# Ledger of designs, part 5: VH-VL binders against Exodeoxyribonuclease I (sbcB)

Target 1, 149 residues: Exodeoxyribonuclease I (sbcB), of Buchnera aphidicola subsp. Schizaphis graminum (q8k923r203to351)
Amino acid sequence: PKLFDFFFKYRKKNELCRLIDIEKFTPIIYVSSYFGALRQNMSCILPLSWDLHNKNILISIDLFKDIDKLIVFCKTVSISNISIKDLFDLGIVLVYLNRCPILAPIKVIRKEDTNRLNFKKYFYYKKINLVKKNYFLIDLVKNVLLKKN

## First folded at step 20 (VH-VL)

Design f4 (from e5 with heavy chain D59Y N61D)
Fold by OpenDDE, last read:
Structure f4 (fold): chain C 149 residues (1-149), chain A 118 residues (1-118), chain B 107 residues (1-107)
Amino acid sequence: as target 1 above (149 residues)
Amino acid sequence: QMQLVQSGAEVKKPGASVKLSCKASGYTFTEYYMHWVRQAPGQRLEWMGEIRAGYGLTYYDEKFKSRVTITVDKSASTAYMELSSLRSEDTAVYYCARGSYHMYFDVWGQGTLVTVSS
Amino acid sequence: NFMLTQPPSVSVSPGKTARITCRGDNIGEKYVHWYQQRPGQAPVLVMYYDSERPSGIPERFSGSNSGNTATLTISGVEAGDEADYYCQVWDSSSDYVFGTGTKVTVL
């Protein structure tokens, strides 16, 4: 349907980049088997930052995850004791732009499909705001990913 | 049945502190936010702050940030709100209310009247 | 600061329809929630996400939101509907914001 047409239209890297707005904290839809069949292989992710060493890697947070759990973890655990696995388990997602990921704006999700896809869009706004209020999280995640490379 | 039960009415002098309690039942306490909202006589509802009960993460309205402290006792499924440096303008009914990422309040306590008078 | 303005009072006869407005800049781009507060009682959620009814709220209650105005509509008003009604939104700069409140009187 219309969703697939969109994906085919915006598969090039330059077009994908137009969907990504880190400064405005714009969430986007990411379709990937990473999220599993139970989640219809998709999620709403919040772009946080570009990787410091690889400009093709977009660091994001899975807005389906409990962002508070990530926040408290990063506040209480020393950065030296935080592993990449910890971050991934807590919702950090790496999107590789050079692999032609399937990305789309949130507006492609119709209201009628919201329940079917378990797209809890209402939750995203507060979660995004929480990330803004805890901006240290972005730098911390960047640094953890950097030191493990 | 989901329920929030608050502590009893308080009478305080200006400059004092008050600590109110809100006991939750009928749901998983740690999965939700607990909010505190007050209402002065004849005035609108006013949001004070929130806490993620499971993690102790707090956020306050700027108006109250310097004077309010919200805490929880997870073992007792109870949230607390302490307001310091009380003023006559703090005279109000204080409500605890359950929230989540949905950003509305679906369960309310019965309210606690706090009277500040010299 | 984001602000919500409501009329201070609305009078309605039994069986008629009451409309309570909540005005805010571009409020139609936000989700509005409504609370009913009967005298001496705590607020009760009666509408969420503009037009969704919680369990136990009768179909007489409906909601809409567009432009700069959200509206809570109560059809077939009953004596028990007499209460103060508050609209509420979440705002990125103001967090949780309540309206000024509307007293609905059943004549």
Scores: ipSAE 0.819, ipTM 0.918, lowest interface PAE 0.5, mean pLDDT 93
Fold by ESMFold2, last read:
Structure f4 (fold): chain C 149 residues (1-149), chain A 118 residues (1-118), chain B 107 residues (1-107)
Amino acid sequence: as target 1 above (149 residues)
Amino acid sequence: QMQLVQSGAEVKKPGASVKLSCKASGYTFTEYYMHWVRQAPGQRLEWMGEIRAGYGLTYYDEKFKSRVTITVDKSASTAYMELSSLRSEDTAVYYCARGSYHMYFDVWGQGTLVTVSS
Amino acid sequence: NFMLTQPPSVSVSPGKTARITCRGDNIGEKYVHWYQQRPGQAPVLVMYYDSERPSGIPERFSGSNSGNTATLTISGVEAGDEADYYCQVWDSSSDYVFGTGTKVTVL
């Protein structure tokens, strides 16, 4: 009930930007058909950066994905051989703030709902730390998205 | 049945290196982290480092970072830990332990005693 | 760096309840895991995420964590419970941290 009310309250870009704190590596919940019905059309994402040219695009990573796999891929494959599809397959997600995306902070999820939604907060803490320790990912992803546009 | 079987005890002189092995069975080796944790006589457990077995990504505790190398042989489902520039205070039992994004250790090897003495 | 402190020993009579504490600054904001280590043997996971019991661990093992103290509780203590017990957390700055250990003696 409170999660549903929260989603209705925060739909415009100016309200959504209050949920985004890239500096503090704050994860958020993103509801989108992109993730598919088996995942209840939702995931926990970590905002990484705003796109270099279009500040309506929030570059994020899907924390349900295997972050180590993305790290290894980016360390071993030359940037000229990395496609945007590779990044999307490995967990990079673009959120368009000007399209009224459905976002919420993870703290509005009740404890009793976490298993039902396959949302296990403890999985994300190590994954977020891995992104912090491999900050090069953020710049690499920004540059790959630049050369494809 | 999940199992980690470690190599046998080692006796080394100060300044030498040691390379220990840990063979995994009964689970998909490449889906997990392998950790190395040591225990000096009468002391608490001490985490040394980890490797994501399927990808070869390593992360080390700062105390050991300059002297420890963790590797894997995926085809043999075996992890290795090499500790260089051995000192007498490196005398300990060294364990391998399985981990994941869950951040606890649910399968442990039997331990390998490394004795560093003249 | 994050530190975990345990009492060095706890003595308990058979059939009674042993309480093993693990103290850390705001440890209630972390998830605590517990290991049993018998002399000369490897550790065995007996509790994870504060209060979850692995398969094969008797129901008489339970756990709690709030404030600055996590507790592993063993009710109906048996001679086979005599061992060293270690708490453990993960911390973003210190990675994997183990407690100082508690020897449980069943008299």
Scores: ipSAE 0.496, ipTM 0.816, lowest interface PAE 2.4, mean pLDDT 88
Fold by OpenDDE, last read:
Structure f4 (fold): chain C 149 residues (1-149), chain A 118 residues (1-118), chain B 107 residues (1-107)
Amino acid sequence: as target 1 above (149 residues)
Amino acid sequence: QMQLVQSGAEVKKPGASVKLSCKASGYTFTEYYMHWVRQAPGQRLEWMGEIRAGYGLTYYDEKFKSRVTITVDKSASTAYMELSSLRSEDTAVYYCARGSYHMYFDVWGQGTLVTVSS
Amino acid sequence: NFMLTQPPSVSVSPGKTARITCRGDNIGEKYVHWYQQRPGQAPVLVMYYDSERPSGIPERFSGSNSGNTATLTISGVEAGDEADYYCQVWDSSSDYVFGTGTKVTVL
């Protein structure tokens, strides 16, 4: 019930933007069929950057994915050989704010819901820190997406 | 049963290098991190560095970055730590310890004593 | 450089409660983990994420963390609890940080 209340509250684009803090590396909940029924159609995503061509597109990473796999891939594969599909497979997610995405702050996930939702909140913190340590990843992803558009 | 088994004690001269091993068993080696933590006699535990075993990604404490190298042999489920330019202050028990996307150490090796003396 | 400070020693009688503190600036905003190290042995995780017990750790062990102080509490202390105890956190500037350690002596 509380989760749904938040979903309804943050339907407007301006309100959605308040949830997004790229500079502070604030993770948020994203509900989408993209993640599949096995994940209850939701994930915790980390906003990385806005798309360089479309300000309504938020580039994020699915914190459910193995961030180390993405990091090593981006370190070893030339940017010219990286496809958008590669990035998506490795956890990059595009959120379209103009399509009324369902976003919520992570605080909507209660402790008692953590197990039910298999919400590995603790793991997300380390993954976020790994992204911070590998900040090059953000620019690389931005550039790959830019070249392919 | 998850277990980390480390190589035996080492005695080295100042300026030499030492390479320790840590063999993992009882879990999927490549899915976890391997950390190295040392403890000088009567001193606190000191984190040296980590490696994501599956990908070879390493991170080191700034204090050791210039002298430490952490590697893995995935086929042998073994992690290694090489410390160069040894000095007397490097005399300590060195532990390997398992980590994950959590930020604690849930499995520890038995430790390896490294003695550096002239 | 983030630092964790522990009392050098804590003495406790059998059956009583030992409290081991770990102090750090705004440590309550971090997750604190605890390790037990008996003489001549490797550390053993006894508490993680402030108050979670690993499998095999008795309920006598509990943890809390708020403000500038994390606390490991051992109720009904036994002779086997005599050991060095270390708190540990992760810090963006210092990576994995261990406390100064506390020697718990069972009288």
Scores: ipSAE 0.847, ipTM 0.926, lowest interface PAE 0.5, mean pLDDT 94
Fold by ESMFold2, last read:
Structure f4 (fold): chain C 149 residues (1-149), chain A 118 residues (1-118), chain B 107 residues (1-107)
Amino acid sequence: as target 1 above (149 residues)
Amino acid sequence: QMQLVQSGAEVKKPGASVKLSCKASGYTFTEYYMHWVRQAPGQRLEWMGEIRAGYGLTYYDEKFKSRVTITVDKSASTAYMELSSLRSEDTAVYYCARGSYHMYFDVWGQGTLVTVSS
Amino acid sequence: NFMLTQPPSVSVSPGKTARITCRGDNIGEKYVHWYQQRPGQAPVLVMYYDSERPSGIPERFSGSNSGNTATLTISGVEAGDEADYYCQVWDSSSDYVFGTGTKVTVL
């Protein structure tokens, strides 16, 4: 019951922004049919940046995806040849705060659900560390999305 | 069944380099990390570095970063570790071990003894 | 850098319980993994994520982790359990860290 109560309580942009801390690399739970039923319509995402053109858009990365694959792609393909579709296929996710997205902190996930939902936080902290070690990804993604936008 | 088979023992002089191999079988080599971990006589295990086998991306422990190179041959399902500028303190058993984003080592090679002496 | 300390040895009689501790600052905030290393052999994973057993590890192996101490517990100890045991964690600054090791002797 705590999970459902939390989701229904934090639906407006100003309430959702409390969950987002880009500077501390704080991962959050995002519930969306975008991820599909096999993934239980959920993922753990890492907020990267706000979109400069549309302040309702939170640029994030899907931590269920293979972060090393994104890293090697961005290192080997010229930035002029990187499409927005490439980034989405590799795990970049846009969260629209004005569309009442369902977000929650990881702490609301019950311990018994962590294996089934694959939300063990230390599993994702290696991936977050890979993003930190490859800061160029954050700027590259921002620039590709900004210049295409 | 999953296994890692390492190359044979090596004897080296100080200042030389050594390149060890680790051949994987029984799993999809390119979907995992391969790690190198050493153990000096009577001492604890010491992590040296890793490679994401499918992509060739490497990450090294700070202590070894300047002297270690980890590579793969994907077609042979084989990982390699090269340690340069060898010192007598590098005398140890060197293990390869399979890992993932789960951050533990679930399959280990048999170990390769490297002896560095004059 | 993150450090893990273990007692150098533990002696236990057959059929009794061995408790192998692994100490680190706030280790309870990390997931602890355990390896068994028999003499002259490679390590074998015997516990992961504090308390999960890999396939083929008997249920007499169990683990716990809270505060500054993680513990691997082996009940009904057998002669074949005589080995060195290492704890291991991931740390964002130190990457993979192994404990100092504990030699379990079955008397």
Scores: ipSAE 0.441, ipTM 0.808, lowest interface PAE 2.9, mean pLDDT 87
Fold by OpenDDE, look of step 20:
Structure f4 (fold): chain C 149 residues (1-149), chain A 118 residues (1-118), chain B 107 residues (1-107)
Amino acid sequence: as target 1 above (149 residues)
Amino acid sequence: QMQLVQSGAEVKKPGASVKLSCKASGYTFTEYYMHWVRQAPGQRLEWMGEIRAGYGLTYYDEKFKSRVTITVDKSASTAYMELSSLRSEDTAVYYCARGSYHMYFDVWGQGTLVTVSS
Amino acid sequence: NFMLTQPPSVSVSPGKTARITCRGDNIGEKYVHWYQQRPGQAPVLVMYYDSERPSGIPERFSGSNSGNTATLTISGVEAGDEADYYCQVWDSSSDYVFGTGTKVTVL
């Protein structure tokens, strides 16, 4: 109930943008059918960058995915051989702000809901740390998306 | 053991500038944020700004944005804070503090007293 | 601007329980962190994410946060607990915000 109240209150684009802090590596909750019913249609995502051509597109990473796999992939495969599909399969997510996506701070997830939603905060922060240690990933993702679009 | 060691006390005149240092040890300097927080005598803690030590990205409180500059020397694991156009109300103890994406401060320096007087 | 308000002072007898409040609009929707500052010393993190204790902080320290009030509770208060306590949050409009501070006096 409290979670949904928050979603309805902060659905406007200007409010959603206030939740997004790329440079601080602030994770956020993203509710979308993209993640499927098995994941309760939600995930914790990490905003990485805005799209270079469309300011309404937020490039993010699904922290449910294996970040190590993504890092290794990007280190071993030439950028010219990386497809957009590869990135999506490995956890890159595009959030369209102009479509009024459902976003919320991680605080909205109560402790009692952690198990139900399979929300493992510690693991998400660990993965964020991995991304911070491998910052090249952000530029690589941006470049791949730029070349393919 | 994680530790932040700050430079010594400073005495400055109004209009002058001061540059403080904060040397980090016991952890990977470039993996964390470095913040500066000050405290005037008998007053509450006041956040001034931050830097991502690994990338040099900075954020400042609007109150200080025009006068404060935060930098790092990664090779020395040292952060710096320069405050210009000093005023008497800038008299305070200045702390450096380690932060991260957790948005709290888990390691603090011992503080540096800056006194601004004519 | 987001603001955090604390009582200026709390007095407690040894062995009793001290409760330090931190008020802010819908603060329950934010994570609250707490710092202890003894006289002449730097602040020390004593609680993070509302109710998590850093290593070295005794179990008699606990935290809660709901509605418009976060609370730091110190049970079995000792003389060494005499200090100023500050709550802190991160806010998208104000960045890092500290409370006004509470002086805890052990009688």
Scores: ipSAE 0.016, ipTM 0.648, lowest interface PAE 6.7, mean pLDDT 89

